# Designs tried in a protein design chat: VHH binders against Phenylalanine--tRNA ligase, chloroplastic/mitochondrial. Part 5

Target 1, 376 residues: Phenylalanine--tRNA ligase, chloroplastic/mitochondrial, of Arabidopsis thaliana (Mouse-ear cress) (q94k73)
Amino acid sequence: AVDIGGVAIARNDVVREDDPTNNVPDSIFSKLGMQLHRRDKHPIGILKNAIYDYFDSNYSNKFEKFEDLSPIVTTKQNFDDVLVPADHVSRSLNDTYYVDSQTVLRCHTSAHQAELLRKGHSRFLVTGDVYRRDSIDSTHYPVFHQMEGFCVFSPEDWNGSGKDSTLYAAEDLKKCLEGLARHLFGSVEMRWVDTYFPFTNPSFELEIYFKEDWLEVLGCGVTEQVILKQSGLENNVAWAFGLGLERLAMVLFDIPDIRFFWSSDERFTSQFGKGELGVKFKPYSKYPPCYKDISFWISDLFTENNFCEVVRGIAGDLVEEVKLIDQFTNKKKGLTSHCYRIVFRSMERSLTDEEVNDLQSKVRDEVQKKLNVELR

## First folded at step 16 (VHH)

Design r02 (from p02 with V50Q)
Fold by OpenDDE, look of step 16:
Structure r02 (fold): chain B 376 residues (1-376), chain A 120 residues (1-120)
Amino acid sequence: as target 1 above (376 residues)
Amino acid sequence: QVQLVESGGALVQPGGSLRLSCAASGFTFSDYAMRWYRQAPGKEREWVAQISYSGGRTSYEDSVKGRFTISRDDARNTVYLQMNSLKPEDTAVYYCAARYIYGWETEDHWGQGTQVTVSS
């Protein structure tokens, strides 16, 4: 059992083998409770603390901080309350980890917005681990961290400003987030790009020019009024933002692979200290990769994410990348073949051929068993 | 496999009109926001227009407001960009993008682009 915010979470609370809707593997459960964002000497924690410092300094500690909320939430919290359509693909078992038909591992920190509003919180930051079924590469991990910001305004705030409530909120939001970007990255060129989120209108992305490229820092927007209305705040306006901590940390700390965030290797962990924002990661020994190809006729159970789950379940963090390298359809048979290259590389040690062969063999067996594919 | 195929690009005179199309396949089209981008020679790719799920919300870059209209036909898995009052500065390769939105995270799928040239 793991403890999060004083609540004990047992394996059977999350991994339910008897529930056909449950798709949470043990490898994911093992990440619960690690709370990297609460580690002061960890890049994610360092970044979180830096953001906290910004809000504390600029908003006189008016933002409440939540960093130990349970990642187990209802589908209502995770999807409905943030206005995701009922039939949206993000709700699929392919994209989201389900505990049961009504409960998921949160896929974003926005899952907590409605609840906190209903509880009477008007300014808050939510930080926590989020969970998504995804591909395997240097920038994708099924567990990562987000921070959610939320700020409610009352009529008295924008009355007299000469601005309507939406404009008032939007301008405050942009000012806040531009300041945050400068706090984290220094003096950088910034631009705003219009975007779409179902739970904000208007919606924006903030980009900064950093290291000779434009980097998306976060998404944000003015909260849809229906969300506020549902929380008894129909006369209010609010803004919200969300950012991925790993994405920013990789840039700020120059970390090349998202897997490093989960490393307990002292060569990695010793490089960071409390409050040391922007320390550049120093690479240590780079071990050689081992490439293994696997080809199969795909089945109705096959998705790339399902395949990646199989691979990750067997090889864990020993897999650097899974990439589709070839596909063709046999029209006569009505079957489609995929060929994937699995890159085995440890961040900690050299892998032996025997070890990799064993892992590949297990992948080959498990993919047939779990996804009913036919190996070629 | 996600595929986006742009069409409709051509050479037109200033003040002319074009309608670009982007045909999508390999994903649930209605679950994606659709966007148009353009890239002029020697310049960075820039966002031009966006349309939300179901087409309920549209937004445009300032330079094209009032001239360009984005629309979508979910039944045909197609997004359109009606371009009126074209100017030489509108000359660019235009790209269609399908945007997957998951919370605050977005991922774009891109087409190959179609050339639009505005010249006298």
Scores: ipSAE 0.884, ipTM 0.948, lowest interface PAE 0.5, mean pLDDT 95
Fold by ESMFold2, look of step 19:
Structure r02 (fold): chain B 376 residues (1-376), chain A 120 residues (1-120)
Amino acid sequence: as target 1 above (376 residues)
Amino acid sequence: QVQLVESGGALVQPGGSLRLSCAASGFTFSDYAMRWYRQAPGKEREWVAQISYSGGRTSYEDSVKGRFTISRDDARNTVYLQMNSLKPEDTAVYYCAARYIYGWETEDHWGQGTQVTVSS
């Protein structure tokens, strides 16, 4: 199987066809060992290393780096420890990959915060693959990579002007992250915008003016005190930040479709051989798309995420987009019909009409079987 | 299908008040943070106000603090923006957004906007 963080992970540890709560398909399991962030000549790994360089050169107390923690975590780690409400929709089988009723593929790297704090770590970066059930287009993929940072302060740190530990942490955070943004993007106009995360208060996002638009770089904030109290750190304050590596890498390297990160095609991978920022991806070929429509009356089992999972399971990265193009509700009969357009396009070759027809036929068959829809 | 429909935009004189509404459907309203943005002619869209899942945390852009109040009514699936002491610089199209939060990632769903014009 695969080894992540010293843990051997077999297929049947993740894909449990005998557990009715398991919704992890083989297509998702196949991603667990790929660890793009640990590849020094891959855009995700290059970006991770550039962020490491920033922290190494700007902080005398080094941040500990965790890049090989298992993505298999408990629901307590993934949701409760980071203050996600018990009835929140993100906990649904529609949004989250469940191994069983108590075990998920992590949806964010903050699933490890409580564990690392309990083990005595106080300044750390966590980088890893994260998982969400999602739609299909050029910027949505069910697996991507996050990096987060966490920094704990003691009263000695803020006592110089330390009437308000929260303000101290927020100011330190903003200075740190403005420096990071300059490191990655150069001299750019920046702005802070208030936001909301359950696990930080106050919460912020950093935006930069880049390529004639405002780009969100990261989310961050002062860690909720209840999280610190749960780890015996009630006299401390902390900040945290998180960023999506693909979103930043797409901008920094001019990569136009998130599927490219998963390509083994030498025409993609060879462009990053120097292992450094500043490379702009040069597209090598544009292969023609093929459009196929599918219409059906939906069932109680239907969601768009369930449909996209069926499409991905059959076509993999040969599907570029799944888009709802028509919707009709027959109020008298209580039936709703959806029409989806599936855009098939390989990043590596032209697809034949026969290949596309075969894929579409399999999609039609599988959606009926798994989602109990009635084709039109 | 997520739907957000703003209403309440109008022409008002400086110093006047307006209450904007945004009716939501197609999602579990209480699971989303709700936000107001505005876009003045020739300018980029900017954040104005936010309210958390439960309504217990609100925040405002500095230029509207003390004048604008965001609120939500989960029974009616509606977010409001009460706008008092309106100034000509508040003239903009106002958009509501529903923010889905999944770990460190956010996804916004947008309304079509409602025009607010403050002029004498």
Scores: ipSAE 0.788, ipTM 0.917, lowest interface PAE 0.8, mean pLDDT 91

Design r04 (from p02 with T28R)
Fold by ESMFold2, look of step 16:
Structure r04 (fold): chain B 376 residues (1-376), chain A 120 residues (1-120)
Amino acid sequence: as target 1 above (376 residues)
Amino acid sequence: QVQLVESGGALVQPGGSLRLSCAASGFRFSDYAMRWYRQAPGKEREWVAVISYSGGRTSYEDSVKGRFTISRDDARNTVYLQMNSLKPEDTAVYYCAARYIYGWETEDHWGQGTQVTVSS
């Protein structure tokens, strides 16, 4: 059982093996409650606190902070309230962790916007773990941490400005976020790119020139008016922004693999004891990889995400990458074969041949059982 | 596998028009926002235009507003860039991108590009 926001959450509340809609495995359930963002001596927590410091220092009407909201939300909160189309692929069991047909692990912190607005909050930051079914490589992980900000304006805010409400909010947003980027990254070149999110209009992306490339820092925009109307704020305008904490922390701390954030190895954790930005991760030995290929004729049940879930369930963080390296279709028989390379590499030690062979054997067995593939 | 194939790039005179196409496969086209980028020689790649899922929202980089039009045809799984009043500074490789949006997170899939040259 895990306690989040004063609510006890048991395994059977999340992992329901008897429900065909449920696709949350024990490996994902084990991440609930870890809340890396609430650890002051962890890179994710350090980054969150630095962002809090920016808002505390630069805004006289402090933003309210929510960092302990439950990641278990309704499909209405996660999708409908933020204007995701009813038939959109992001709602699929392939992409989203479902507890049941109406309940998911949140894919973004914006799942809480409508709730917080209805409770009367108008300026707030939300930080939390978010979940998505995903591939396996050094920058993709099914659990990561997001922060977003939300700010509501009233007619008296913009009427005296001579600007329409949308322009007023967009200018305030850009000023706020340029300051944030400067706070985190220092004096860097910045550019704004128009983009699209269902829940903001206009929508923007802030990019900075950092380490010889343009880095996307965040997405943002002026909140869609229908969202405000549904919360009783029809006469208001608002802005919102969201950012992925791991992606920024990897850049700011020079952390090369997203798996490190979940490491309990003291060679990692001890480096962040001061609890402040400016620390650059010093890698300890890069251990040798062990490559294993697996080939099979795929089935109707096969998806790459389903395969990655099998590999992750068996090997955990001992798998660094799962990559499709070959594809062959027997047109005469109408059969398609995929060959995947699995890179086994521990962040903490060398793996023995026996360990890797055991992991591979279990993967071969389980993929046949769960995905009805035929090994070659 | 997601695949994007741009076509329609050509040599054209200043003031001319050109229509780029980007044919998409391997995903449900209507679930993705579509974008055009361009990269001139010696320059960084820059955003040009974006179109929403339904096609109802579009936006353009300032230097192409009023001259370029992005559109999509979901029946053909194709996004277009109509380029009018072309100028020598529009010379670039043009890239199509399909953007998957999952909350605040985005992931782009890129085409290989098509060359547009505006010169006499």
Scores: ipSAE 0.808, ipTM 0.935, lowest interface PAE 0.8, mean pLDDT 92
Fold by OpenDDE, fold request of step 20:
Structure r04 (fold): chain B 376 residues (1-376), chain A 120 residues (1-120)
Amino acid sequence: as target 1 above (376 residues)
Amino acid sequence: QVQLVESGGALVQPGGSLRLSCAASGFRFSDYAMRWYRQAPGKEREWVAVISYSGGRTSYEDSVKGRFTISRDDARNTVYLQMNSLKPEDTAVYYCAARYIYGWETEDHWGQGTQVTVSS
């Protein structure tokens, strides 16, 4: 059992083999409770604390902090409350980890907004691990961390400002986040780009010029009024933002692979200390990769995410990348063949040929079994 | 496989009009926000326009407001960019992008681009 926020979560509460909707593997369950964002000497924790410092210093500790909320949430919290369309692909078993038909592992920290608002919280930061079925590469991991900020304003706040409520909130948001960016990255050039999120209007992305490139730092916007109305705040306006901690940490700490965040290797963990934002990761060793190709005729059960789940289930963090390298369609047969290259590389040791061959063999067997593909 | 194919780029005179199309395949088109970008010679790629699911919300870069219109036809899996009152400064390769949105997380799929040249 894992304890989160004083609540014990048993394996059987999350991994339900008897429920056909359940798609949570043991590998994902094992990540529950690690709470990297709460570790002061971990890059994710260091970054989180730095952000907290910014808000504490600039907003006189007015923002409540939530960092131990359960990652198990309802589909209503995760999707409906943030105005994701009912038939949107993100709701699929392909993209989201389901505990059951009505309960998921949260895919974003915004899953907690509505509940917190209904409980009377008006300014808060939510930080936590989020879960998504995704591809395998140096920047994608099925578990990562997000921070969400939320700020509610009342008519008294914008009255007399000469601004409408939306403009007031948007300007406050931008000022806040520009300050945050400077706090984290120093004096950098910034720009705002209009974008779209279902739960904000207007929606923005903040980009910074860093290391000779523009980097997207976060998404944000003025919260849709219907969300506030549903929470009993119909006369209020609010802004929200969300940022991925790994994405920022990779840049700030020069971490080249997202898998490092989950490493217990002392060569990695010893490089970071409490409050040491911006320390650059020093590579200790780069072990050689092993490339294995796998080709198969795809089936109705096949998706890239499903395939990646199979690979991760077998090889775990020993896989660096899974990439489609060839595709062929036999029009006469109505069949499509995919060829994927699996890159086996450990961050901690050299892999033997025997070990890699065994893993590949298991992948070949499992992909046929679970996805009903035909190997070529 | 996700595929985006832009078309409609051409050489036009200042003040002229052009309509770009981007045909999408390999994904459920209606689940994606669509965007147009452009890259002028020697400049960085810049955002031009965005359209929401179902087309209910649109936004534009300031320099193209009032001149460009983004629209989508979900039945045809196509996004359009109507460009009016074209200026030499609008010369660029134009790219369409399909954006997958998962909460605050986003992923973009890009086309190969189509050349638009505005010259006398």
Scores: ipSAE 0.923, ipTM 0.968, lowest interface PAE 0.5, mean pLDDT 96
Fold by ESMFold2, fold request of step 20:
Structure r04 (fold): chain B 376 residues (1-376), chain A 120 residues (1-120)
Amino acid sequence: as target 1 above (376 residues)
Amino acid sequence: QVQLVESGGALVQPGGSLRLSCAASGFRFSDYAMRWYRQAPGKEREWVAVISYSGGRTSYEDSVKGRFTISRDDARNTVYLQMNSLKPEDTAVYYCAARYIYGWETEDHWGQGTQVTVSS
């Protein structure tokens, strides 16, 4: 059982092997409650606190902070309330962890927007672990942390400005986020790029020139009016922004692999003892990788995400990367073959050949059983 | 397998017009926002235009606004960039991108590009 927001969550509330609508494995359940963002001496927690400091200093403590909301949400909260089209691919079992047909592990912190607006909150930050089914490499992990901010304005805010409501909100947003970027990264060149999110209009990305390249810091925009109308705020305008904490922390702390965030190794954790930005991670050792290839004829049950879930379930954080290296289709027989390279590398020690061979053997066995593939 | 193939790049006189096409396959086209980028000689790749899932929302980089139009045809799995009043500074390799959006997170899939040259 895990206690989040004063609610105990048992394994069988989340992992239901006998339910075909459930795709949450034990490896994902084990991450519930770890809440890296609530650890003051962890890079994710340090970054969260630095963002809090910016808003406290520049907005007079008017942004309420929510960092302990349950990651178990409804499909309405996760998709419908934020205007994801009803038939969008992100709703699939391939992309999203479903507890049941109406309940998911949240894929973004925006799943809480409608709830918080309904309860009367108008300026808030939400930070939390988010979940998505994904590939395996040094920058992709099925659990990571987001922070988002939300700010509601009333007509009296923009009518006195001489601006329409959308322009007022967009300008306020950009000023706020340029200040945040300077707070986190110092004096850097910035640019705004228009983009599209279903839940904001207009939508923007903020990029900064950092380490000789343009780095995307965050997405943001003026909240779609239908979202506000659904919460009884039809005469208001709002802005929202969201950012992935791991991506920013990797840049700010020079952390080279997302798996390090989940390490309890003292050689990692001890480097962040001051609880401050400015520390650059120093790798304590570079362990050798072990490469193993696996080839098979795929089935109608096969997806790359399903394969990566099998590999993660067996090897955990001992797998660094799963990469498709060859694909062949026999059109006469209607068969397609894939070859994947699995890179095994521990963040904490060298792996033996015996250990890697055992993991690979288990992967070969499990992929046949679960995904009905034919090994080559 | 996700695939994007741009076409329509050519040499054109200043003030002329071109229409670029990007044919998509290997994914459900209507699930993706479509984008155009360009990379001029000696410059980094830059965003040019975006179109929403339904085609109802578009946006443009300031220097092309009013001259370029992005559109999509879901029946043909194709996105277009109509380029009018072309200037020498529009010379670049133009890239099509399909953007997967999941909350605040995005992932782009890229085409190989098509060369547009605006010169006398």
Scores: ipSAE 0.802, ipTM 0.935, lowest interface PAE 0.8, mean pLDDT 92

Design r04 (from p02 with T28R)
Fold by OpenDDE, look of step 19:
Structure r04 (fold): chain B 376 residues (1-376), chain A 120 residues (1-120)
Amino acid sequence: as target 1 above (376 residues)
Amino acid sequence: QVQLVESGGALVQPGGSLRLSCAASGFRFSDYAMRWYRQAPGKEREWVAVISYSGGRTSYEDSVKGRFTISRDDARNTVYLQMNSLKPEDTAVYYCAARYIYGWETEDHWGQGTQVTVSS
């Protein structure tokens, strides 16, 4: 069992082998409770604390902070309350970890907005681990961390300003986040891009020019009024933002692979200290990769995410990348073949050929067993 | 495999009109927000327009407001950019992007682009 916010979560609470909707592997459960964002000497924790400092300094400690909320939430919290369409692909078993048909591992910190609003919280930061079924590469990991900010305004706040409520909220939001960007990155060129989120209108992305490229820092927007209405705040306006901590940390700390965040190697962990924002990661020995290809006729059970789950389940963090390199359709047979390249590379040691071969063999066996593919 | 194929780019006179199309395949089109970008010679890629899942929400870069219109046909898996009153400054490679949205997390799929040239 793991403890999160004083609540014990047992394996059977999350991994339910008797529920056909459950798709949470033990490898994911093992990540629960690690709470990297609460580690002061960890890059994620360092970044979180830096953001906290910004809000504390600029908003006189008016933002409440939640960092130990349970990642187990209802589908209503995770999807409906944030206006995700009922039939949207993100709701699929392919994209989301389901505990049961009505309960998931949160895929975003926004899952907590409605509850916190209903409880009377009007300004808050939510930080926590989120979960998503995804591909395997240097920037994608099934567990990562998000921070969400939320700020509610009342009519007395924008009355007299000469601005409508939406404009008032949007301007406050942009000012806040521009300040945050400067706090984290220093004096940087910034630009705003209009975008779309189902739960904000209007929606924006903040981009900064950093290291000769434009970097998307976060998404944000004015909260849809229907969300506020559902929380009893129909006369209010609010803004919200969300940022991925790993993505920012990779840039700020020059961490080249998202897998490092989960490393217990002292060569990595010793490089960071409390409050040391911007320390650059010093690479240690880069071990050689081993490439293995696997080809198979796909089945009805096959998805790339399903395949990645199989690979990750077997090889864990020894896999750097899984990439589709070839696709063929036999029209006569009505079958499609995929060829994937699996890149085996450890961050800690050199892998032996024997070890890689064994892992590949297990992947080959397991993919047939679990996904009913036919190897070529 | 996700594919986006832009078409419609051409050489036009200032004040002319052009309609770009982007045909999507390999994913459920209706689950994605669609965006247009452009990149002029020697300049960085810039956002031009966005359209929501249902097409109910659109937004545009200030320089193209009133002149450009983004629309989508989900039945045809196609997003369009109607460009009117074209200016030399609109000369660029135009890119279509399909955006997957998972909470605050987003992922874009890009087309190869289509060349639009506005010149006398």
Scores: ipSAE 0.916, ipTM 0.966, lowest interface PAE 0.5, mean pLDDT 95
Fold by OpenDDE, look of step 16:
Structure r04 (fold): chain B 376 residues (1-376), chain A 120 residues (1-120)
Amino acid sequence: as target 1 above (376 residues)
Amino acid sequence: QVQLVESGGALVQPGGSLRLSCAASGFRFSDYAMRWYRQAPGKEREWVAVISYSGGRTSYEDSVKGRFTISRDDARNTVYLQMNSLKPEDTAVYYCAARYIYGWETEDHWGQGTQVTVSS
């Protein structure tokens, strides 16, 4: 059992083998409770603390901080309350980890907005681990961290400003986030891009010019009024933002692979200290990769995410990348074949041929068993 | 496999009109927000327009407001960019992008682009 916010979470609470809706593997459960964002000497924690410092300094500690909320939330919290369409693909078992038909591992920190609002919180930062079924590469991991910011305004706030409530909120939001970007990255050129989120209107992305490229820092917007209405705040306006901590940390700390965030290797962990924002990661060793190809006729159970789940379940963090390298359709048979290259590479040690062969063999067996594919 | 194919780019005179199309395949089109970008020679890629799920919300870059219209036909898995009152400064390769939105997380799929040239 792991403890999060004083609540004990047992394996059987999350991994339910008897529930056909449950798709949470042990590898994902093992990440619960690690709370990287709460580690002061960890890049994610360092970044979180830096953001906290910004808000504390600029908003006189007016923002409440939540960093130990349970990642187990209802589908209502995770989807409905943030206005995700009922039939949206993100709700699928392919994209989201389900505990049961009504409960998921949160895929974003926005899952907590409605609850916190109903509880009477008007300014808050939510930080936590979020979960998504995804591909395997240097920038994708099924567990990562987000921070959510939320700020509610009352009529007395924008009255007299000469601005309508939406404009007032939007301007405050942009000012806040521009300041945050400067706090994290220094003096950088910034630009705003209009975008779309289902739970904000209008919606924006902030981009900064950093290392000779434009980097998307975060998404944000003015909260849809219906969300506020549902929380008893129909006369209020609010803004919200969300940012991925790993994405920013990779840039700020020059970390080349998202897997490093989960490393317990002292060569990695010793490079960071409390409050040391922007320390550049120094590579200590780059071990050779081992490439293994696997080809199979795909089945109705096959999705790339399902395949990646199989691979990750077997090889864990020993897999650097899974990539589709060839596709063939046999029209006579009515079957489609996929060929994937699996890149085995450890960040900690050299892998032996025997070890890789064993892992590949297990992948080959498991993919047939779990996804009913036919190996070629 | 996700595919986006732009079409409709051409050489037109100033003041002319063009309609760009972007045909999407390999994903459920209605689950994605669609965007247009453009890149002029020697310049960086810039955002032009966005359209929400079902097309209920649109937004445009300031320089194209009132001249460009983004629309979508989900039945045909196609997003359009109607460009009116074209100016030489609108000359660029125009790119279609499909955006997957998962909370605050987003992923973009890009087309190869179509050339629009506005010249007298």
Scores: ipSAE 0.915, ipTM 0.965, lowest interface PAE 0.5, mean pLDDT 95
Fold by ESMFold2, look of step 19:
Structure r04 (fold): chain B 376 residues (1-376), chain A 120 residues (1-120)
Amino acid sequence: as target 1 above (376 residues)
Amino acid sequence: QVQLVESGGALVQPGGSLRLSCAASGFRFSDYAMRWYRQAPGKEREWVAVISYSGGRTSYEDSVKGRFTISRDDARNTVYLQMNSLKPEDTAVYYCAARYIYGWETEDHWGQGTQVTVSS
């Protein structure tokens, strides 16, 4: 039982191993309620608070802050309300954690846009944990944190400006986000790149030149009018932006592996005790990796995400990377073989050969059982 | 097994035209936004154009607006870049990218590139 927004959420509300419409494992359920963004002495919380400070200091009409909304949402909220096509691959059990056929763990904070607009909110920031079935490496994790902002304008805001409503919103958005980027990163070279999101038009990315490379900071745009019309705001325009907090925090704090955000090791957590942006993480010992390869003929049930879920379920944060290193298709037999390298590495200690061999043995057994592959 | 294979790069004279193609496989083409990038010798890779899932939305870098046109043919799993009024500054390796969009997050898959050279 975890308490989010005053609502108790029990394990069996989320995890149902014998239900084929459910693909949420215990390892994911254990992350609900941890809410790293609500911890003032954690890099994610420090970054969230720095962004709040920017908005508080620069906007006389304060943005409302929502940081405790439930991550359990409907497929309508997560997909339909933000204009994801009905047959899009992101809706698959392969990409998204389903509680049941109509209920998911949110994959983005935009799942709350229609809800908040319907309740009469018009200027807000949403911060929260988001969930995705994904690969395993130092920058990918199935749970991370997003912040997004949303701002509605009325005709009174753009009338007399000499601009149509879309141009007005786009210019306001870019001014806002350039200021945010300077607040977080200082004086840096910036560029705007046009892009596409289903729920904004026009859509943009902001990139900054930082640490000798172009860094994508955020995605944004002018909210699609159909979204506003569905909320009774047909005479309004709005902008929205979204960013991943871990990616920015890794850059800002020099954190080299996304797994550190979930660490309870005092050698990590104590470095952020002042609650300040600008701290640079000082690495302690980096322990040796152990590499284990596994090869198999894949089945119709096989996907890389399904395989990574098996590995993650067995090894947890002891797995650093799962990488496809070889692939062979026998066209005459209609069979495809994959070889994966699993990198085991603890952030806290050296692993014994016994530990790694036991983990690998369990992976070999479980992948055969769950994914119907034939080991080579 | 995501694959993107560009073709159609060539040597052309200034003012000429060229059509690039990018054939895609290993994913459902209609689920992806498609993009063109280019990298001139000694320069960093830069964005050129983007086309939405349906093809109904396109956008272009300022220096190519009015000269380049991106299009897609979902029946052939192919994205195109029609390049008109070519300039020596357009000389670059051109890359196709397929963009997976999942909320605010994006991930790109890249082709190997095709060389375009504009000189007399």
Scores: ipSAE 0.815, ipTM 0.936, lowest interface PAE 0.7, mean pLDDT 92

